# Ledger of designs, part 29: VHH binders against Leucine-rich repeat-containing protein 39 (lrrc39)

Target 1, 343 residues: Leucine-rich repeat-containing protein 39 (lrrc39), of Danio rerio (Zebrafish) (Brachydanio rerio) (f1r6i3)
Amino acid sequence: MTGVTVCCGTVNSIKALWETRIKKTKDDLKKEKEQKDRRAVGRLTGAWEDRIILAKLKEKIVTEEGRVILRIEKEEWKTLPPALVQLSQIQEWQLHRIGLQRIPRFISSFQSLIVLDLSRNSVTEIPKEIGKLTRLRELLLSYNRVSYVPEELGCCENLEKLELAMNRDLDELPTQLSNLKKLSHLDLSMNQFTTIPDCVVNLPSLEWLDMGSNILETLPDNIHRMEKLHTLWLPRNELEYLPDNISRMKSLDTLVLSKNKLRDIPPLMEGMSNLRFVNFRDNPLTYDVTLPDLNEDVEEEENDREMFGREFMNFYIQEARKRGSQNFTSVLNVMLEGVSETA
Key: E = the ipSAE of ESMFold2; O = the ipSAE of OpenDDE; V2 = 0.75 times the mean of E and O plus 0.25 times the DockQ between their complexes.

## First folded at step 20 (VHH; framework vhh_8h5u_2)

Design z2 (from y1 with Y105T; at its last fold request DockQ between E and O 0.57; V2 from the best seeds 0.79)
Fold by ESMFold2, look of step 20:
Structure z2 (fold): chain B 343 residues (1-343), chain A 124 residues (1-124)
Amino acid sequence: as target 1 above (343 residues)
Amino acid sequence: EVQVVESGGGLVQPGGSLRLSCAASGFTFSSGSYAMAWYRQAPGNQHERVAIITSKGNTNYRDSVKGRFTISRDNAKNTGYLQMNSLKSEDTAVYYCAAKYWSETGWRPELDYWGQGTQVTVSS
């Protein structure tokens, strides 16, 4: 009935409402612009940092014997910057003692890479992208922390040399490793292998194998499939016997078996005319055999090699044959005496 | 101070079962690269490895016990085990646990940590 101030209050209220909304909209637009500006500055700063890092990396590039090499040694690089991809024509990485923790996934961009030497770092994984490096001939990862080898390494069709010594927890390999048709040199020493993996036995071109300082108890019965193997290092394992088929390894030239638990030497090894260097030192062989009349003029180390080498092996086999025949006769005599006395 | 101690040995009939334990103290299996193995020695015989379990848990067995024995480890309890089933008189021996460590210079067998042994006797 009586409307006193309603119209006046309504007009002021509407004005205040629109001013409030206009202010909120302007604040929102200001915040959005500031965020865009921050993103733009971040992109420019990152591009500048990439140029600085790239310039630093270019200073590490050397050319030797016609190869473009990235060489970094004893300088901390826990990771490698993505800018490195711009130098994809590099043919060798020689990165030693730099604390590298990871092989970057962008490794696949380095299609000219022939040698990847990352020895004595802290690498924990070999990325599956390694399999894209079809020109790679050498992968050197000794003294790292690699506990797993991806099946994709089997795609590195030109790989000739693989070193994985002293990765401590490494105890198995993927079956696809046997696809490496050119692999001739394999170092798996100082790891936790309990057997020589089938994929290693099936490597068609393997010439040199080191599995020293592992925890091998036996060797595969099919070891003789390794037809091109000329050097086999097996010191410091827990081998108790050698399979008879080892005598069928016709290419074997050097066999090191020191510091194992071998009880005997397979007699057929006497016929291994290509076996020039063998070492049986520090094994608990059944028979205590010492070579007669060692050369007086020979150095102590050379005498040690001969004392447990090929000449020792042959002498041991001959003595074991003699003593085995005498033991059979002694058993027969006791048996015949027992039968006569008790029958 | 640093040691491994075997337990669980005893007398059992042929075909029976035993579980051996290897408790570690002064170090923890999970703190480094350790493998654990069981060895045995019967009178007149030489010391032989029975089973081994690597730091990653992969196992290997002597042929004469394969399928009958199972090695395992429980890093939370800092203890390894050897479950022995279908026991034969030939399994009679003193069983030893050994912890094997891989340092930055590799494994050196002379530095293995050995227990004092636990007797297992399989007798009808």
Scores: ipSAE 0.821, ipTM 0.934, lowest interface PAE 0.6, mean pLDDT 85
Fold by OpenDDE, fold request of step 22:
Structure z2 (fold): chain B 343 residues (1-343), chain A 124 residues (1-124)
Amino acid sequence: as target 1 above (343 residues)
Amino acid sequence: EVQVVESGGGLVQPGGSLRLSCAASGFTFSSGSYAMAWYRQAPGNQHERVAIITSKGNTNYRDSVKGRFTISRDNAKNTGYLQMNSLKSEDTAVYYCAAKYWSETGWRPELDYWGQGTQVTVSS
C-alpha cells in the first residue's frame, strides 16, 4: 500500500509547477501585449503629433524669389521638432528670437540649405553636422551663446558670410576655418578675441572683418596677407600699436580704430592711398594734433569723423616727424657740446 | 557689494618671483561671461595690459612678459592669480586686477570691476 502515496505527491508537484509556468507565461504574454499596445499607441500619438507639428511648420514656410524659407520670429521654440526634417527642401532658415537653444543634428538633412539665420537666440553650440551643409552661403549666429566653433564648419566650402557677433564667450576659431575659400564677410564683434586669429588672416577672400568690442591687444604682423580686406572694424579694443605691415594692405578702404589705446600712428600709413575712411577717435596718441578750419556748422558727429580721419592721420604723421627730428637734433647737439668740452 | 582686491605685491630683487592674487567678491567669475586681466601702471606711464584670461580660460600675454608671467584663475576660490618670474626693474609698477564682463548687450568698460592695485617694486 506504501507505493501509491509516492506517486500522488510527484504528480501534484508537477501539476503545481505546470500551473505556475502557465501563469507566468500568461503574465508575460499580457505584459508583452500591453507593451506592444503602449508602443503602438505611442507611435500613433507620436505620428499624430508630428502631423500637427508639420502642419504648423508648413504655415511658417514662405517662398520668396524662388527660395523656400522657413521664417519664425518671436515665438517660443526652444528646440526644433524632429518633424522638420520632412521639410528638407527648405533653402533658408530665418529663425529670430524664438529662444532656440540648440541647432538640431538633423540639420544635415537640409542639403539645399543656403542661408542659416539663427540670430538672436540662445544657441550654445554649432553641431558638427553643420559641415554637411556644403551649399551653405550664409551662417548668421549673432546674439547667441556659442562658445566654440567646430572644425567641421571649415567643410562649408561655399560659405560667404559668417556672423558670430555677441556670443560673449567666443575667443578662438579652429584652424580649419581657413578652408573657407569663399568667405568674404566675417563678424566676430563683441566677443573675447585677443588678436585676429591666424585662420582669419589666411582667409583668401575675406573682404569685410568686424572685430569691434573685443579685447584685442595686438594685430598680427602678417596682417598684410589679408590682401582683399577692404573693411576692418576694430573699435573698442585695447590696441596699443599698429603693425607697420598694415600699410601694406592695399585693398584697405575702411579702418575703424576708435576707442583703443593707440599711442602712435605708423608713418607708413601715409602712403595708403586706398584708405578712404579711417577713424582714430578716442585714442591716447602721443601728440596732440588739431586740424585747422573745421567748420563749426557741421554736426558734431560728422565733425568728429572728419577730425580723426585721413586728414588727421596725415597731419599727425607729419607732426610726429617734425617732433622726432627735433629730438634727434637736440640729442645730437648735447652730444656735440659734450665732446667739445672734453677736447 | 562687488569688490576686487589685489594682494601679493612687494619688494623683490631682479630675477626674483612674486605671485599676485585677485580675490573677487559679490560676483563669481564662473557665473557669467567674465574675463580676468592684469594691468600695470608704472610712474608716468599709462595702464598697460599685462595678461588676460578669457571666460573659457584662454590666456594672452604682453610680449614683454611672455614666458615669465602666468595668469590663472581658480573658479572655486573665485580668485585670479599672476605668477611673475624672472622679474626685471621694468616690471616695477602698480598692478591692477580687472574683471571684464560681457553683458547681454556686450562688453562695456564701465561694467568692468577694478581693484585698488598692489605695488610691485623690483630693485637691487
Scores: ipSAE 0.903, ipTM 0.969, lowest interface PAE 0.5, mean pLDDT 91
ESMFold2 (binder alone), look of step 20: mean pLDDT 81; pTM 0.804
OpenDDE, look of step 20: ipSAE 0.888; ipTM 0.963
ESMFold2, look of step 21: ipSAE 0.810; ipTM 0.930
ESMFold2 (binder alone), look of step 21: mean pLDDT 81; pTM 0.805
OpenDDE, look of step 21: ipSAE 0.887; ipTM 0.963
ESMFold2, fold request of step 22: ipSAE 0.798, 0.811, 0.803; ipTM 0.925, 0.929, 0.926
ESMFold2 (binder alone), fold request of step 22: mean pLDDT 81, 80, 81; pTM 0.806, 0.803, 0.806
OpenDDE, fold request of step 22: ipSAE 0.876, 0.890; ipTM 0.957, 0.965

Design z3 (from y1 with K56R R108K; at its last look DockQ between E and O 0.73; V2 from the best seeds 0.81)
Fold by ESMFold2, look of step 20:
Structure z3 (fold): chain B 343 residues (1-343), chain A 124 residues (1-124)
Amino acid sequence: as target 1 above (343 residues)
Amino acid sequence: EVQVVESGGGLVQPGGSLRLSCAASGFTFSSGSYAMAWYRQAPGNQHERVAIITSRGNTNYRDSVKGRFTISRDNAKNTGYLQMNSLKSEDTAVYYCAAKYWSEYGWKPELDYWGQGTQVTVSS
């Protein structure tokens, strides 16, 4: 809202400008095709090849709901040709499964970009020029080969969604990512993170975080600084303990911890009234407790989700208090016996 | 045959040092997305991760060994290492190395390549 007002007059005015640009683009494609038909086709040169490539690119432009979209599907494009900069009014790149190997440096010419969706390609690097895209709201690079995130991504001040799932070797982020004041959705799953980076903990607007299928052993003690986080996915890690401060995450609604190495559950989590879905399935918890007589009138999928959910968590905590009190008494008796023998 | 094999364990005095090696065969650390980790288990105690080194070379350590242990890898020799300095009696355990692989399906811990273990004993 405020960013749109600063850059342009009204939403209708912006739409009119985009529609004018797309109409001109389509007209250019028609003219290019007509010129080709009139000329000698048997002699191809570099200039002719550029015109053919541009005409192909113009055919990939779609207008949907007032947005100008470059959509390429079911075609191999390992690189994008420089002629693409002539279409710099494009607001979305939707380039899926095209074998793209790099984000071109000329991406900086696409100042109108709102969505850069390059999921399921072969991209190895995010260029520093990404930082020039100050209108970018979504950067989707899941299922690529990105192993490094440049500090300049922190300059994308309007970024709301960043997906980097399944980039295999990704294991760190630059501290400058904490500058992303609007980032609310971050997917770092299926990578090699050994910790939740401090820059992630310091994201002021983060609401949804997935770090599942990483190699986390612990969570940071200051995890509660993520005050707006309501969804936290951490399945398939090597977490042995949860920090006590997790109970201070007052916005947390959904917490998935399945398939970790957890031995216990912090007892203060019982007081997390906003925590509505939690999953402790497949953890080697110290005490073996189960919820008897699952509700048979709910669907199988819902019933399975309840097996190690919130009711289980609360039951476990109560049992751990009971058994912990009993264990303390036993240890004290052994200590007293030892002291009396040595006195 | 795909495997990892530990070596370098033994008996050492408190304050002493040992260097453990983890030699890989049937695959090459540099040919894929592999992390390598060291775990340990003493009799009656829990199996615990001691140190890990990612495919990019970043490391993480258990608090109880920080500053005393150093994990490294030499991709040219297809071998990982754990340098253990200032050893204490509580470091006595069987030490296991594990290679962790990221396929097109991600990491699956049940498919980790585990060594047979090497005994480290710290006693006077």
Scores: ipSAE 0.806, ipTM 0.929, lowest interface PAE 0.7, mean pLDDT 84
Fold by OpenDDE, look of step 20:
Structure z3 (fold): chain B 343 residues (1-343), chain A 124 residues (1-124)
Amino acid sequence: as target 1 above (343 residues)
Amino acid sequence: EVQVVESGGGLVQPGGSLRLSCAASGFTFSSGSYAMAWYRQAPGNQHERVAIITSRGNTNYRDSVKGRFTISRDNAKNTGYLQMNSLKSEDTAVYYCAAKYWSEYGWKPELDYWGQGTQVTVSS
């Protein structure tokens, strides 16, 4: 009677293992369900939030002169909500003093955007997606924190106005900006440029340029390539001299050079017949020249001084010629006297 | 109080080298938008900018010193430097460090912080 000791122990162990596996699977399924439910709730909550945000944004949309404009001012919007992309028909952004730190990458969805005005914010970066805005005519980013301009901005082929004033750290532009063939207005004032960038000199349609309150030491010798430039603001820089080729700028009407380090005025500037307004105020010019009959007593408003700027310039150049010729004559006389004594 | 202090000047022979230092206090180079510049003034001459480094680290040099001088900044030490090589007699001057700051109204010369200067004399 060979007692088949049925190893009852093995069945119990297998059962226990199975029970543990079942429990684990149930727990895992429960966790998965809970995660799914949380995700679902999160989605619903997110969708609802988006609706609220969208409604709020719609209240900020105005229509002026047939243009759909998003206008937000003096509200704290550090970031723009993704829901904004649903309003891609907007043609103008006018967002001022909202503490905006970043231009969203979904800006590329706004293909109808003509004006992007984000002046007086805290924007630190222009996204490369800006280059997708081919209808953009105006980009206004003055009084921000932009330190870098992406090369993709050169793809905005219809850009007519670019304002980057008072971004403090801006000191270079990408060469691709020369591709902006319609750019006529450029404000780079109150930045850290040491010269006019070549890409700016090569802008074929540039009419107005402000480089005031930079750290310019020199102007480019090829400045005359800016053939359409009629207004050049260069106040409060460190310019010591002007290139002779400035005289070749035939379209130049307004030239402001106040508060620089200019020592002299190029004589060739006398021939600039189109130069209507020129200001050399607060420069250490070599010759002290006072215009005759200008009554000292007329607190000449800054505007009045500008009106006499051309006269001043011409008078200065004439006086410089007189004095320069005298110095040459004196040196010549000294040389001639020295030769006569040795003979 | 914001202070800028120059050091490292001295007497050197033509062809020699000097390294000027500009220690800044009362502000940190890393905390704001600033440019640091070196100026020099020879007797009877006006101040002339020798070199400048922007907040982003781009540099510009006067033509007469290009290839010979190098401006740099150590933010950790809050110190600017001017390495001067191949010195010439014409480089003899008092050298000044200036910190340029852009306020909400932009850069103004009146807002620049200047040191007392350090004498550099290049003589045989």
Scores: ipSAE 0.872, ipTM 0.957, lowest interface PAE 0.5, mean pLDDT 90
ESMFold2 (binder alone), look of step 20: mean pLDDT 81; pTM 0.813

Design z4 (from y1 with Y105T R108Y; at its last look DockQ between E and O 0.67; V2 from the best seeds 0.79)
Fold by OpenDDE, look of step 20:
Structure z4 (fold): chain B 343 residues (1-343), chain A 124 residues (1-124)
Amino acid sequence: as target 1 above (343 residues)
Amino acid sequence: EVQVVESGGGLVQPGGSLRLSCAASGFTFSSGSYAMAWYRQAPGNQHERVAIITSKGNTNYRDSVKGRFTISRDNAKNTGYLQMNSLKSEDTAVYYCAAKYWSETGWYPELDYWGQGTQVTVSS
């Protein structure tokens, strides 16, 4: 009678192992459920928050002249909420003094955007997604902190106006900006440019350029390539000389050169018949020239001085010629006198 | 008080080298939008900008010094430098360091901080 010692011990161990496994699985499932529930609650809360935000944003939308405009001013918005993407039909952003620090990457969703005005904020970067805005006509980013312009901006083929004034650290532009064939207005004032960038010179439709309050030392020799340029603002720079080719700018109507380091006026500028307004004020020009008819007594408003700028220019050039010729004659006379004494 | 102090000037033979330093105090090149520039003034001449470095570190040089002079800045030391190589007699001048600052209304010459200058004499 070989007693089958039924190894009762093995069954209990297996049962215990199974119970432990079941418990673990139950615990894991509970954790998973709790996590799911937390996620669900988070989603619901997020969705509700988004609705509130969206409602608030909708209150900021106005319709003017048939354009749908998001207008926010003097409210603290350091970042734009993602819910804004639901309003992708907006055609203009007018966001001023809201402390905006970043243009959201979802800007690319706004395919109908024609005007992006973010002037007077704290934007530090123009996202590459800007290049997706092919209908954009105006990009206004003056009084921000933009240090770099992305090459993708060159993809905004319908851009007509670009304002980047007072971004302080901006000192270069990508070459791809020359692709902006419709750009007619460019403000780069109050930055750190040392010259007019080649990409700007190569803009075929540029009519208006402000480079005031930069650190320009020279103008490009090929400046005459800017054939449509009628207004050039260059005050408060460090220009010492003007290139002769400036005289070849036939469309140039307004030229402001005040508060530079100009020593002379190119004689060829006398032939600039289209130049209506030219200002050389506060330059250390070599010759002190006063217009004869300018009665000292007329506190000529700064505007009036600009009106006589062409006359001043022409008179200066004439006087320079007279004095230059005298210097040549004097040198010639000295040379002739020296030869006569040795004979 | 903002101060800019130049050093490193002296007498050098043609073909020699000098390194000018510009120590700034009262402001930091890293905390604001400052460009740093070197100017020089020879006797009887006007001040001319020799080199400039922007806030971002881009540099521009006068043509007469291109390839010979190098402007740099050490933000940690709050000091600007002008390395001058292959010096010529024509480089003889008082050299000035200037910190240029952009206010909310832009750059103005009157807002520049200038040092007292350091004499550089290139003579055989």
Scores: ipSAE 0.867, ipTM 0.952, lowest interface PAE 0.6, mean pLDDT 89
Fold by ESMFold2, look of step 20:
Structure z4 (fold): chain B 343 residues (1-343), chain A 124 residues (1-124)
Amino acid sequence: as target 1 above (343 residues)
Amino acid sequence: EVQVVESGGGLVQPGGSLRLSCAASGFTFSSGSYAMAWYRQAPGNQHERVAIITSKGNTNYRDSVKGRFTISRDNAKNTGYLQMNSLKSEDTAVYYCAAKYWSETGWYPELDYWGQGTQVTVSS
């Protein structure tokens, strides 16, 4: 059995620690002297560099259709300098592919902001100061690294559009998001949501929702509370069934459910008169149903029939009643005959 | 070679407990945006998701196992777990671990890393 010789290493480690501390003290004294020299020149150099940076930022300002826009694309700006606050009248930030790592806390100084477009950066955090932007209408943070959303975003009372697609680790939202009374467009696609958050269901004005490429297994039973929702994108999830209440979504026009785990289609969806576009492709539906070929009965008809769309949905529901409801049909006939005898 | 391997299955009495492990190799959970999930399939039944844990550690459970099963992961050991308590005969199935990866273009279920499965049998 081989023993351990750590005691000799311990003495050498203590000497190394002392030598490291001595070197660090000498380095600290050198840094202090250099810092003192830099501070004297730095006050003048810092003011001069702020003016240079501000001049560079002013070159990025564009006026379009009466809006003052800061536009930077494909130029490295991992952080934004505080001197930017001197341009607080800017109404739009359009900062794409600049490597931005955070939204600065001084964002609160930009009270005129209407659009904050930071798509395709490296932003990891939305600061609580975002809540001071009460005129903000669009917050676009798709293709970033945002992993949580602060409750203060609920204070952006004029927000109409929120995009957080492809932030990969995002999996929840604060309950205060339901305070966004004007939010009509929400993109949460390509994240790790396991459910549609209650705060999303409680958004009173939501018209467009994308939660595609998440890991949803079910939809909330109260999904019909989204009375204004006309477009719902849910492709590439793990949905096993749809709640019956989906049939009560009277505004729903477009419903994409491709590449899920659906085994059946709720029969009441047949009555959804506003549902014009639906997609059930690549689901393991219980019945293998193919739309009949109508060309046999029509000599010159171009058939644009959607193989997994609205016509497919209705045909599937009818076939499922025939194949799966034999005993139910018999029971119903007996019940109707009994009612007829009574009435 | 990228893979996940399940272990910890076996025969257990109703009301008993098992802990399933899902050991990952060829990648690390901490090196990217990975979720980990457990699925099960009994003969003649549909393949079903039992539990999932996101890269941030948030969890979701199938209603039939909620309160009895606990999913977890230990990124330092590169291993996920499913603690299965109060087991019932209806829990008898082959259990599969899956690692789910979010690339720069999103998550694609057909690219999930699946284990071979481990049998769990609950009988007296």
Scores: ipSAE 0.802, ipTM 0.928, lowest interface PAE 0.7, mean pLDDT 84
ESMFold2 (binder alone), look of step 20: mean pLDDT 80; pTM 0.795

Design z5 (from y1 with K56R R108T; at its last look DockQ between E and O 0.68; V2 from the best seeds 0.79)
Fold by ESMFold2, look of step 20:
Structure z5 (fold): chain B 343 residues (1-343), chain A 124 residues (1-124)
Amino acid sequence: as target 1 above (343 residues)
Amino acid sequence: EVQVVESGGGLVQPGGSLRLSCAASGFTFSSGSYAMAWYRQAPGNQHERVAIITSRGNTNYRDSVKGRFTISRDNAKNTGYLQMNSLKSEDTAVYYCAAKYWSEYGWTPELDYWGQGTQVTVSS
């Protein structure tokens, strides 16, 4: 005989415990495998999306005249993905009408960039990282929503062209802008400038300036410091007079002052021999003058083309001088009449 | 209905002070890119800008009023102001408030919103 019941009870209890341990171990291994698979899939899908985006960006790369250009037009890209930095040797960004909302901070990685053309987007901010782009020659941000220009833009020592037209709220520039020793072209039209900023007057190489459709009332008295300026666009402002020193702008070739509030023309402008094109149309000048008939061998259309131009300017100055001389003569006559009355 | 309405004008002795208000209705200064300016016109004289404050809050003043006048705006109250101190007889004029708007086409002065004007008279 024997201990059968003891053996059976013990075996069944141990067997049940052993089977429980086996099942628990299998469940743990299954859960671990599933977790690994989920993490692997997550990392793969992210890497796959980056590769798709990069491939799409590579399709936008063109080479023209030895320059590598990123060109995207009329396709929505409100932001630019960080994967773009893998193409950091791009020399030009030409991104037009893509709805771009910001210049990415990683722009500093594009050290070969010569032209940054982001015209006609929705950019609200120029990041301070722009200052790392020391090879940049052109920054084009017209028709955007930029209201502030960072002082770091003054570090773009090779910048030759800056366009910030039509940014609506833009009304000032950092003093460091005058550090741009090569800047020759500046467009600040269609903004809220109330004067030409001192930093603009102090730009040593500026040749072309557009500040049309701003709210200028006066021009700086030291405007003549702009010794290389040959083209000055100031239409659609509220200018009431021009400073006498404007006559000292010896390089000035083209001066557009249409649709302002000018009452007079400084007489010394008569001596501005380099000034070839000047426009005073739609100003409330004190004297209403019309050009006399030109030589009869000149066409009538040519006579119309000179209205409000250089010939008009010179004629107006002469007429204003004549009327000032009449005032002097009138004063002299009153004095002489007084003397006669005492005799 | 978009408009601006001036108030606060009146008769004051030389050296006195006045505060003009420009209340906007039908639009809000904070809803867009607006500058606000004060202009004045005396009989026989042309319309002249006295002071302007941009959408960002920068100001500019006519030389003859610098140090005596202060322009400001309160976007929460949708109102602009011109504080006029040390008034002179030369300041006698009708003062107009104008709201200047920058649209997607820029500033078009023909579309400025003008008030009806408020008389300021400086006399003994």
Scores: ipSAE 0.783, ipTM 0.921, lowest interface PAE 0.8, mean pLDDT 84
Fold by OpenDDE, look of step 20:
Structure z5 (fold): chain B 343 residues (1-343), chain A 124 residues (1-124)
Amino acid sequence: as target 1 above (343 residues)
Amino acid sequence: EVQVVESGGGLVQPGGSLRLSCAASGFTFSSGSYAMAWYRQAPGNQHERVAIITSRGNTNYRDSVKGRFTISRDNAKNTGYLQMNSLKSEDTAVYYCAAKYWSEYGWTPELDYWGQGTQVTVSS
């Protein structure tokens, strides 16, 4: 009548193990469900938030001259909400003084964008996605904190106006910017450029350039390649001399060189017949030239401004020639006197 | 008050080397947009910029010193440097450290000479 006793203990242990497994599985399922529910609630909340944000954004849209414009001013928007992408038909962004720190990467979704004006913000970076905006005509980023311009900006083939004034740390441009064949207006003032970049010199349609308040020491020798340039602003730099080839800029109408370190004016500039306005004010020019007192009646302030214009330039060049010729004659005379004493 | 103290100048033979230092106080190179520059003035001449380093660390040199001089800065020490190698008699001058600051308020930065300068004399 031997020992059937062994089997009962094993069944109980197996049952206990199964119960533990079932409990664990139930707990895990409960956790998963709770997580799913939390995620669902989060999604719903997010969707609702997005709707509210979108509604607010729509209130900021105006239509002017047939253009759909997002205009936000003097509101604190450090970042643009992702919901904005739903408004991809917008043709102009006009966002000023909103504390914007970043241009969103979803900017590439705005294929109809013609004007991107983000002046007077805190933007630190231009995203590479900017290059996807092939219809962009104006990029205005003055008074920001952009320290780097991406090469992809060169892909904006319809860009006509680029403003990057007062970005403080900007001191170089990518070579690819020379691909901007329609760029006619470029503002690089109040940055840290030491020269006019080659990519800028190679812009075929450039008409207006502001390089004022940089740290320019020299102008490029090939500056004459800017054949369409009619306005050149170079005040408050450290230019010591002008290249002779500046005289070859036949389209140049306005040249501002005030508050530089210019020692002389190239004589060849006398031949620049298209130059209507030139300002050499506050330069340590070698020769002191005073224009003869034209008529008494011109108010002192206008007279001072006019003194550094085209007339001043021409008069200076003439005076320089006179004095230069005298120095040559004096040196020649000294040489001739020295030869006469030795014979 | 911003103070700048130049040091490291002296008498050196042609072909020799000097390292100038510019210790700045009252501002930090790391806290703002600053370009730091070295200028020199020889007797009877105007100040000329010898080297400049931008906020981003790009450098520009006068042609006469290219390949011989190196401008650098140590932000931790708030000190600028000018390593001068292969010195020539023409490099004899008082050397000044200057900085240009770009403020948030649209102020046009001017380069200010803040130090008394340090004399560099290159003579056989």
Scores: ipSAE 0.863, ipTM 0.947, lowest interface PAE 0.6, mean pLDDT 89
ESMFold2 (binder alone), look of step 20: mean pLDDT 80; pTM 0.804

